# VHH binders against Bifunctional chorismate mutase/prephenate dehydratase (pheA): the designs that were tried, part 40

Target 1, 371 residues: Bifunctional chorismate mutase/prephenate dehydratase (pheA), of Buchnera aphidicola subsp. Baizongia pistaciae (q89ae5)
Amino acid sequence: MTLKNALLAFRNAINILDKNLINLLAKRKQLSLNIAHTKVKNNYPVRDIEREQMLLKNLTILGEKHFLNKKYIESLFSIILEDSVLTQKKWIKKYNLNKYKLEKISFLGSFGSYSHLAAQKYAKKHSKILTDKIYKNFSDVITSVEQQQSTYAILPIENQSSGLIIEVYKLLQKTPLFIIGNIYIHANHCLLAKKYTPILKIQKIYSHIQPFKQCSKFISLFPNWKLSNTTSTSEAIQHVAKENDNTIAALGNESYGELNKLEVIAKNISNKRNNITQFIILAQKKTYITNKKTHLKTIILISKKNENCEKIIRNILHKNKITLLKLKYYVTSKVLLEKIFFIEIENIYCIKHILKQFTIEIKCIKILGCF
Key: E = the ipSAE of ESMFold2; O = the ipSAE of OpenDDE; V2 = 0.75 times the mean of E and O plus 0.25 times the DockQ between their complexes.

## First folded at step 20 (VHH; framework vhh_7d4b_2)

Design J5 (from L2 with G55D; at its last look DockQ between E and O 0.34; V2 from the best seeds 0.00; counts 0 for: pae E 2.3 > 2)
Fold by ESMFold2, look of step 20:
Structure J5 (fold): chain B 371 residues (1-371), chain A 121 residues (1-121)
Amino acid sequence: as target 1 above (371 residues)
Amino acid sequence: QVQLVESGGGVVQPGRSLRLSCAASGFTFDDYSMGWYRQAPGKQRELVASIRSEDDYTDYAFSVKGRFTISRDNSKNTMYLQMNSLKPEDTAVYYCARGYSWGDEYWFDVWGQGTQVTVSS
């Protein structure tokens, strides 16, 4: 083997490693921004000298284990830590200057509800700080974004156990808003009681009918329990939290239980493994960016009286070599056999072409989102 | 003006039947899930039955399952509760409610005035 060929191979390997190092530094910088979000919420100082010193100490020990000089590692990570502090300080200063125009996300529910959790998950996924706005019905949630009182709306469209949320789909037919994303939330039922409540001391359980139904196997282990129906799971939790009674518990959401200072006595007690709710995010079209190919998934609403609409849809997509990702429908009239279809398709850059074909063969079509 | 008006309550003997109606006005009835709730003296209000807007998925409290039937007629903007084999513990004020339900989530925003059902011998 020649020296030049060996040197080229080593230099290529170093180039690959350098690309990975840059990627890791970028990821670390993004985490610094996430830390800044947390510090603002809890009024923590940006600089934690004690933690920084412990981190440097641990990293030099790790570096020496891998035959790296202590002073070298100290210098390297001191630079990285100072960049982290500067990044956080710049973000917090910008946040304080812009908090007057905080973006809002609207949903139906309560603090601690699954809609609230979905809103938090969306904000975290996109490194956003959003003010929650809670409404009493889906129409007001959508209207708040249409009237620019809020930037985003988040609404459920499907639940694994109960199916499509038809009320939301009906609103999607009417709104000019655009679907810009999805969030999936896994429901977890918990047994909740006041602190220091032993499970064997519990005599009465409060909840709505669905959690009792969904946790029936667990509840059967305690045949002495008396079950009391409430208007909602949230009301059950509030009732147990209010009472000075260590013989009662509630079935409900862990997050809302913790908000009401209840202790989780048992977790994951549902008969079914996981109950997933799909949420969508709605916004004005102007807040949407479509310059990335991997974002492009198009959701189309199709309304038709005629049978064979599914076959027509599949034929058009097949002829144009377009991938059908998902097809859902609900029946609007059992007597007239009318259906509303919602389809997801992949990788369309010339949507106008296929819309023309759909319009010729199918009367009513609407693009709901592209993300 | 959004309004729900219950009717069909009354006094009946145990084992008999009663049919409640809920007339809806001021909104698009087909866009909502509907529910019947009841409140007995000294007790908390509880869900009796619910029905979704179009797939007609229904849910029932354990105490009424097999005896009560919820239904809706979207052409008349009316929801019904057929109550068979009535028992004294079914005595309560029955309320009609409008809202949404999915999974273990129930969010009702509009309520009727209530109708009294009394089962006594």
Scores: ipSAE 0.447, ipTM 0.779, lowest interface PAE 2.3, mean pLDDT 82
Fold by OpenDDE, look of step 20:
Structure J5 (fold): chain B 371 residues (1-371), chain A 121 residues (1-121)
Amino acid sequence: as target 1 above (371 residues)
Amino acid sequence: QVQLVESGGGVVQPGRSLRLSCAASGFTFDDYSMGWYRQAPGKQRELVASIRSEDDYTDYAFSVKGRFTISRDNSKNTMYLQMNSLKPEDTAVYYCARGYSWGDEYWFDVWGQGTQVTVSS
């Protein structure tokens, strides 16, 4: 074989390899798109810096095993990773702009709150995404849906320890939105620390003031712990996560701890084990009340000045053999005689008839949802 | 318009007392939880005390517990912070805040302009 022929053969071989590399990169890109789709559905961020770093590290090690220069491999895969991120971002952007707009969920507060947890749980279950906007009050959360900025709003309506959230009920009276679901969140605090932190080595714990109180019995078992206040539970968790200290811990929810790569050292450390918050999901979707047992329950809001309103409600339900699932009420501060009732009833075949009776007798009735 | 206005701040010697007031307007005062925050120079804003709307449950930062008392008068739409046994470490701008509370969560959405409290010998 002439030197020229050998060179040609080698060049051809390289060309084949280059083609293969392109094909592999194309496949990788496709996988990145699939990942993007999965991330969006599960409300995961596009970029995970820690993962990227780990991946690069592993690839450099692998490169070394093949006698490839570490910097070369690092540089190459950094470019590939960046391209992947860009591809994902572009796809998500396009996805959001096109007919398949990911439905957004609005909620009160920042990441790490129980509202966030509720929203996250719902988003994951229903393949929705959370809004990037931080809403500062319940009204804005609702307005975001009314203005079609988001598809869903998640709001707390009741906590087992603190009771009804009156402001939300007042808003429900006015909003054209419908309740389409419920989420129950257990507000159980955990002690969160870096991995492999022994509880006995903890010297200082971080939290908002409330969790400290709520976990006072547990904390009392460790009298030497220093307590440090933070502006939020989220901040406490973030602080512990950022610090290179295995003697500190935070009180907070398990989910947010996990998101921040903290380990649960102790679970269910709240004084009250059944601290449950009920959240509702609001949407613009018109709920059709059908006599078909398609829905499990109907939620009704009643406003009446008459002191006998509860009796009237109960009598109507009893006469019609309707199961009352929940009845809550509050008195409005401005009108001592006015009560707003929040009623959950089982959906039955004659639900329309019953609702008409309510309308006739009470006059101020609003159906909030059927689900 | 929703407004919170703090008053009662000043310069005091260590060991003395101050009483801060927060006048609320533009909203139904009794429907909201209220709180006091403070921010010292170079430090982050921190919760000092809170009072819940539903049952007037009060919470305090550890650093002020036993010395500070938060209260409210719904008839006057005013919240108070009684600060006793003041220390130099209490020097900060104190902010009144309106918010929501349920269970273990507090969320504040409206803030006053703040009042300066200086504790110095």
Scores: ipSAE 0.491, ipTM 0.809, lowest interface PAE 1.0, mean pLDDT 86
ESMFold2 (binder alone), look of step 20: mean pLDDT 85; pTM 0.860

Design J6 (from L2 with V110Y; at its last look DockQ between E and O 0.59; V2 from the best seeds 0.00; counts 0 for: pae E 2.02 > 2)
Fold by ESMFold2, look of step 20:
Structure J6 (fold): chain B 371 residues (1-371), chain A 121 residues (1-121)
Amino acid sequence: as target 1 above (371 residues)
Amino acid sequence: QVQLVESGGGVVQPGRSLRLSCAASGFTFDDYSMGWYRQAPGKQRELVASIRSEGDYTDYAFSVKGRFTISRDNSKNTMYLQMNSLKPEDTAVYYCARGYSWGDEYWFDYWGQGTQVTVSS
């Protein structure tokens, strides 16, 4: 009897301690969720072996101070750490699933800009519903996809009137993202004015320097027009829309005009029809098609100091009968004689073999995409 | 923190020359296009000239073409505007700007405080 009461009291005391242990484990699990949130934000891996080893070592030392067996503590916290890793992986998987339910596309520009039109064209072409995310610089556009805040980024890489957009190519050298597609946008300059403005009443034209250059033949038909430069075509259009003046007009794209309730007085007024901007789409996913006989494009970056790099590139392609679609480069340093090459090749056959040859012979190569 | 500091402005007689400088800090200078804008009293700010990150492409306003030359030295994080044959209509506050340019697209996100250029008899 006294024995039975003492045993019952000890069992009740253990039950109380077990409840406290469960509460502490629950608190620890909640902190693991906070850690998962931080790791997603900073792109850290879930498992940190070095930190796990240090934690076990410290807990073993602490346990020995409290007369707990070393092997016991190691076994116990190994189980706890494995549960922590599992909890973080499950949370990250669920987070990614919910995030992609409301897919976003990031770009630099504004509503009505060519980048916005390119994003809309991509969405329509691929039957997607995408939310636009507008940023002030290309680095933030790319970072938004790297950090999984957006699914896609769209960036210009070449304009037919001004050439390569080198600033984007520099970012492509640094990013782990892949090019998954192209979109082409045709520039379309319009003469825009307030409603009911006759073209013969117009005396002053507002725009940026490029539309004035690109529409010079049309402008020459009206030698009395005065040209006024503005910060941007959107500013020119906003200025004309704000003023109560039937003698002024703007040159810009139709999309900006309709946003500001201006009337198109003349369309298709550019000197040349082929002012095309090429946009690329970046995402974390990569797409390789192996053993398929279709005309696919592979885009490769080559960073090299070697003066013979172009010859080596052409020799590899010629030896393997691969079509070179584009070869572009820019100089990064005249002092160091550094060039960076960007090539596009037609990817018809075993691309892994060709990529091995590039890696062996050129040594500084990065594959940007295959689509 | 991004900073753009203009210098080299002043008062000059018509026909003379000035050279403006823009010292940049707080960002990777080589990653951006740069531009010069100006604003005369009572007028809108207008683009004077722009230059891409490697100096591979430049643009000029019609009113300054042939007289002004934009350049950059990426090793010194500095952009320049050489202004020759100055006219009274060139009188304005001149601003350094950082951003991107291609085709008819200009997207500048940071601006300097400006430097005054006055061309008078």
Scores: ipSAE 0.553, ipTM 0.845, lowest interface PAE 2.0, mean pLDDT 82
Fold by OpenDDE, look of step 20:
Structure J6 (fold): chain B 371 residues (1-371), chain A 121 residues (1-121)
Amino acid sequence: as target 1 above (371 residues)
Amino acid sequence: QVQLVESGGGVVQPGRSLRLSCAASGFTFDDYSMGWYRQAPGKQRELVASIRSEGDYTDYAFSVKGRFTISRDNSKNTMYLQMNSLKPEDTAVYYCARGYSWGDEYWFDYWGQGTQVTVSS
C-alpha cells in the first residue's frame, strides 16, 4: 500500500467519523427539543446551571479516560450545551407564539408570597405557566383574565387565621369569571436564619406583623428577642439573607427561605398548626351545571338584605337533602343589615332544580362555579 | 386617581398623644384594607398597624401594641391612627397605605406622602 493510499484511507475514515459526529449531534438536538417540550409542560426552566456543571464534570472525566484533553472536552461540550439551550429557547419562543400558547396564571404580588406559592403549585400540577407581570391588586389580577392576558387567576378567599378576604368576595360579585378549582396552601411559619445559626444566639427577628401574632406562643419562649417589623415576610427573609449576621432570623415560609439560602431553625411555630389559606382559580370558561355528577361541588354567592336569608338557605338545602359543605357570610352594611353569603354545596342530580328554587326565593344569587 | 393624604403629624413631648388621619380618594375605600407605616431616619420602613376593609380586624406592631389604635370611617373615606403614650422611638414619617392583608400576607399598592411625627423632650 503506497503511502498515498494509506493517507487516503485514513482521510476517508475520518470523513466517515465526521459524518457520524454530525448525525449524533443532530440526534442530540432532537432530544433537546423533546426536553424543551417536557420542560414547558412541567414549567421547568430551560437552563439548569447545576445540572450543566455536573454534566460537564462527568464528561471531562470520561474524556480523560480516553486520553482527551480536559479543556478540549470542556470547551467542546460547553458549545454543545449552549447550542442546546439556544435551541430550547427558540423552540419555546416559537411555541408560545403559535397556536399552542402556554396558558398563563395571574396572581397577586411577587415571588415568595402565598399567592405565588399557590400559583406555582397549580401551574406545576396542570402544566401551566406563571405570568411575568406583577399585579398590585386583586382587580388587576381578575382583569388580566377578563382581557385574555392570562388564562387563569388565583385569588385567596379565606385564611384560617384572618378569616374571609372580603375584598375578593366583592370582586366575585362583579366579575363574569367562574371558579374552576381550589387550592389550599398551608401558611405554616418557620424560623429562618443563616446556616448553622443556633436558636439561642438569635437576638432579633424580622417579620411582618401578622406572623409575629401568629407565632406569639413560640416567640414568648424567647423574651429577649427583639422584634422588627417589615413590610412583608419576603422582605424579612431577604433582609436576613443579605446581612452578614448570625444573630438575626426571619419568620416566613420554608420554601422562600430555601430560595434565599436560609436554614430552617424551627418548624411549625405558628400558634395554629393548620393555618390554611384557600385559593380559588378563576377562568373565562363557562361551567355548565349539569345534572350529571361530574362535579363535586357548586359555589353560590347570595346577596340579600333580609336577616332571614340564612334560614331560608338552610331550609331549602334541608328540604332537598343537599349537603352543605360551607356557609360563610360577611356584613356589607351594618346600617342596612346586608349580608353576602358564600355557599358551597354538594352536587346532586337535581342541582338545576335546586338552583332555580334559590333564584325564585332569594332572587339575588350568582353561581360562581361548579367543579 | 388614587390619593392618600396624611394629616395630624407634629412635634410632641414624650407621653403625649397624637391623632393621625388619612383621607382617601379616587377609589372605593371600603374595598381595601388600610395600614400605617413609619420610617425613621436611617431605618427601613416598617408596618405600624393595619385594618381590614370592614374594620373588623386590626393588627399592630409589637412596639406600638397597647399604645396605638387604628380605626376607619368608611362613610368619610378616612383612616385614623390614635397614638398614645408617645416615645422618642416613635419619631418617624408616618405613611398611609392601601392594600390587602390575610394570614402572613401583606400587600400594599398605594402610599401617601407621609406626615412627620416628632417626639422630643
Scores: ipSAE 0.738, ipTM 0.914, lowest interface PAE 0.7, mean pLDDT 87
ESMFold2 (binder alone), look of step 20: mean pLDDT 85; pTM 0.859

## First folded at step 21 (VHH; framework vhh_7d4b_2)

Design U10 (from L2 with D30E; at its last fold request DockQ between E and O 0.46; V2 from the best seeds 0.68)
Fold by OpenDDE, fold request of step 22:
Structure U10 (fold): chain B 371 residues (1-371), chain A 121 residues (1-121)
Amino acid sequence: as target 1 above (371 residues)
Amino acid sequence: QVQLVESGGGVVQPGRSLRLSCAASGFTFEDYSMGWYRQAPGKQRELVASIRSEGDYTDYAFSVKGRFTISRDNSKNTMYLQMNSLKPEDTAVYYCARGYSWGDEYWFDVWGQGTQVTVSS
């Protein structure tokens, strides 16, 4: 190996480790929020100086065992601890001001489903503690937010393989809720088992019906495996984790496996590769279009009966020097030649003025959100 | 009340055709994707075909692809399954289902009572 190649390899290895460190810090932050929640409920103080000192001492000792400089470890974890304290204080302050209530997030699916993952990812991204509410159809998901039973709704709007989820767009036309964010989820299942379980020793697999279907090609490679259905992906994973059996495995995502101390035995076992789903977050609060040149986008839904509707839309945007980020549409069967457009544009202060230009032959125009 | 009612099942010889119908009531039919499932004796229920709300997208199980055709008439609140070149392996109870599908995800929440299809010599 040339010196250059060796250096590159080492640098790549460091990059991988750095990513892992960031992931660990993110997990720690989430736990800090959970602690904050618990402290508020039980009227505990945010800071425990004695505990913090003991923790630092122990970490320093551990660092020394790994030949790390004492001052370095102390400094690093002091920063981490302070960040945790600040995170807790900030959260508690919001809670006390009644700005942070027990918030619920509604979605279609099961625990461990991709919708659930989207919800978790959203919560994490915004440093929120959310209670999951599962429904059986999209209408009920939206209704739960409209009726203020839940604060947020997660809905899929597009999949890379199957295209637009038209059923959700139909609901978006009717709901007074706003899109306040989006989350992308890569649909990728893994085979999860206890640590050091060889794949050839597996005899039985647990899964929700959906992952079984989604991983059918992979499963077909192992005809001797017994399949057992569970009510959710989460249940399957938990079952495997709780059992003292090294011959069983579960289908699920890597993150849930890690959470339950299971090892990934096989990766990328889904039938479809690169299957990404875009989810949106709906809420009652309108996100205000800020004049700040931030990476804010406006999402607009337009219904029009003209064959040249797309061209018209594009021309209007161009004339007004509006940057088009995304334009998708579907054709409705109900009305001849009616097209429903989903448009993402850069946030513009004069969006209302621009929308007035679409008045000719438009059945419906709606701002779905700005974020 | 939300209801799905299947019809058109029966006993046929191999190579023959059947057309199943599913009549939907109690909900806005055009707001949902629809699908056909089947369950053979001793086997798990499996997806046969699905159709999106506007009928512009269909999906089929590999075993029925090229032989079965799913369609819908939103004006009649009815979904259909044209089954051609039937095989003994197609013997099952066929169920109509309401729900959603994207990618490889199929979330159906309402089911019919099913109709028996028997393919035998």
Scores: ipSAE 0.859, ipTM 0.957, lowest interface PAE 0.6, mean pLDDT 88
Fold by ESMFold2, fold request of step 22:
Structure U10 (fold): chain B 371 residues (1-371), chain A 121 residues (1-121)
Amino acid sequence: as target 1 above (371 residues)
Amino acid sequence: QVQLVESGGGVVQPGRSLRLSCAASGFTFEDYSMGWYRQAPGKQRELVASIRSEGDYTDYAFSVKGRFTISRDNSKNTMYLQMNSLKPEDTAVYYCARGYSWGDEYWFDVWGQGTQVTVSS
């Protein structure tokens, strides 16, 4: 029984290490894609045998210093290097097939914003190289894909602290585009300041309303700090970066801080775990992407107000043993206090049978996407 | 023509109240979040309050919480800011803005010309 406890502890520790190993391999794969882009620009060959041999030699020496067998390290990194070469070759092949027309992803935001991070996460998840196209309103973001100026749009649909992003759902009701994916972004607030700024020298903090509320426990540790509201966290970061003052800092996104040459003074300073924003990706049906691996399918239905719509939806799903993942609604304030429902479900392969039942019972249904 | 027109500004004594209005035209008002911003002389423009398209979520700057109330009437295409217990530091030009808000993100693309609020005596 004590043997069982020791084994469980070791297995838990190994599980943690394995997660870290996978994260590092993913980072290395992303760098391989960046290398492929550089090689295309400079007409470098994909395979550099001399560099690979030197790298393997250095890694086996490093491995021995850490009591790892030479043969083991050589075999391991040979596999990693071959994967890197194959990844670069596949990317370059795709690039050459689409030589002058890089795919574009449209969003509302700025470089370093959470929408930009979501676009990057989508591109990485699907091994795509995408050009960012930034717009000032969601309607233009959607129109850019409808008019084939961009291949994808990415838009937020829900935030854990502020709820449904109703403005986006209203646009989803109008657009013929389809939802082809989900991305979740965890907001991680950081204290950001110019290089070599001691935390004890800081007197004034810039940020938007939300990070001040979300980091209030951390801020309370420094009662001398004066808080100054800004238009956005992005503007707070830009202000601190522009001002030549080592007594000021900003609360905001680590990535945008790095973009503006600020250092992270403190990380993960929110009162609770990170606020999560769900983003969706929109595309035309001809660009709909099907993955071989089974992921959950999501159907989003838009129902107009009727007296028993929620009960009807739940009954139909129950009869067909379909798991309801999310049911949300909002009430319109301009025209009759009407409820508009949105649902997400899984177990989608029986959609045609369910669609017929929905249309008979509810009459006002739109399928937003299957993925 | 997309337009935001502020009104209701003026000169008031400390402790008094004012109500600002923002009339919107040229777009579907209920499709957007709205916000009030202000800019005092020599200071950066700052968010005062925001309200989502159906009035389903509101947010306030710490300096005005409990004193100011943002509201909207989608049937009249109008947003309001009720400003109670006014202080000299509330003196600023107040701007109406249209855009989107969620979480700690605020993206406003259309602005009014501003209305002056002066708290003095």
Scores: ipSAE 0.645, ipTM 0.887, lowest interface PAE 1.3, mean pLDDT 81
ESMFold2, look of step 21: ipSAE 0.592; ipTM 0.867
ESMFold2 (binder alone), look of step 21: mean pLDDT 85; pTM 0.859
OpenDDE, look of step 21: ipSAE 0.720; ipTM 0.908
ESMFold2, fold request of step 22: ipSAE 0.606, 0.550; ipTM 0.870, 0.849
ESMFold2 (binder alone), fold request of step 22: mean pLDDT 84, 84, 84; pTM 0.853, 0.850, 0.852
OpenDDE, fold request of step 22: ipSAE 0.711, 0.789; ipTM 0.910, 0.937

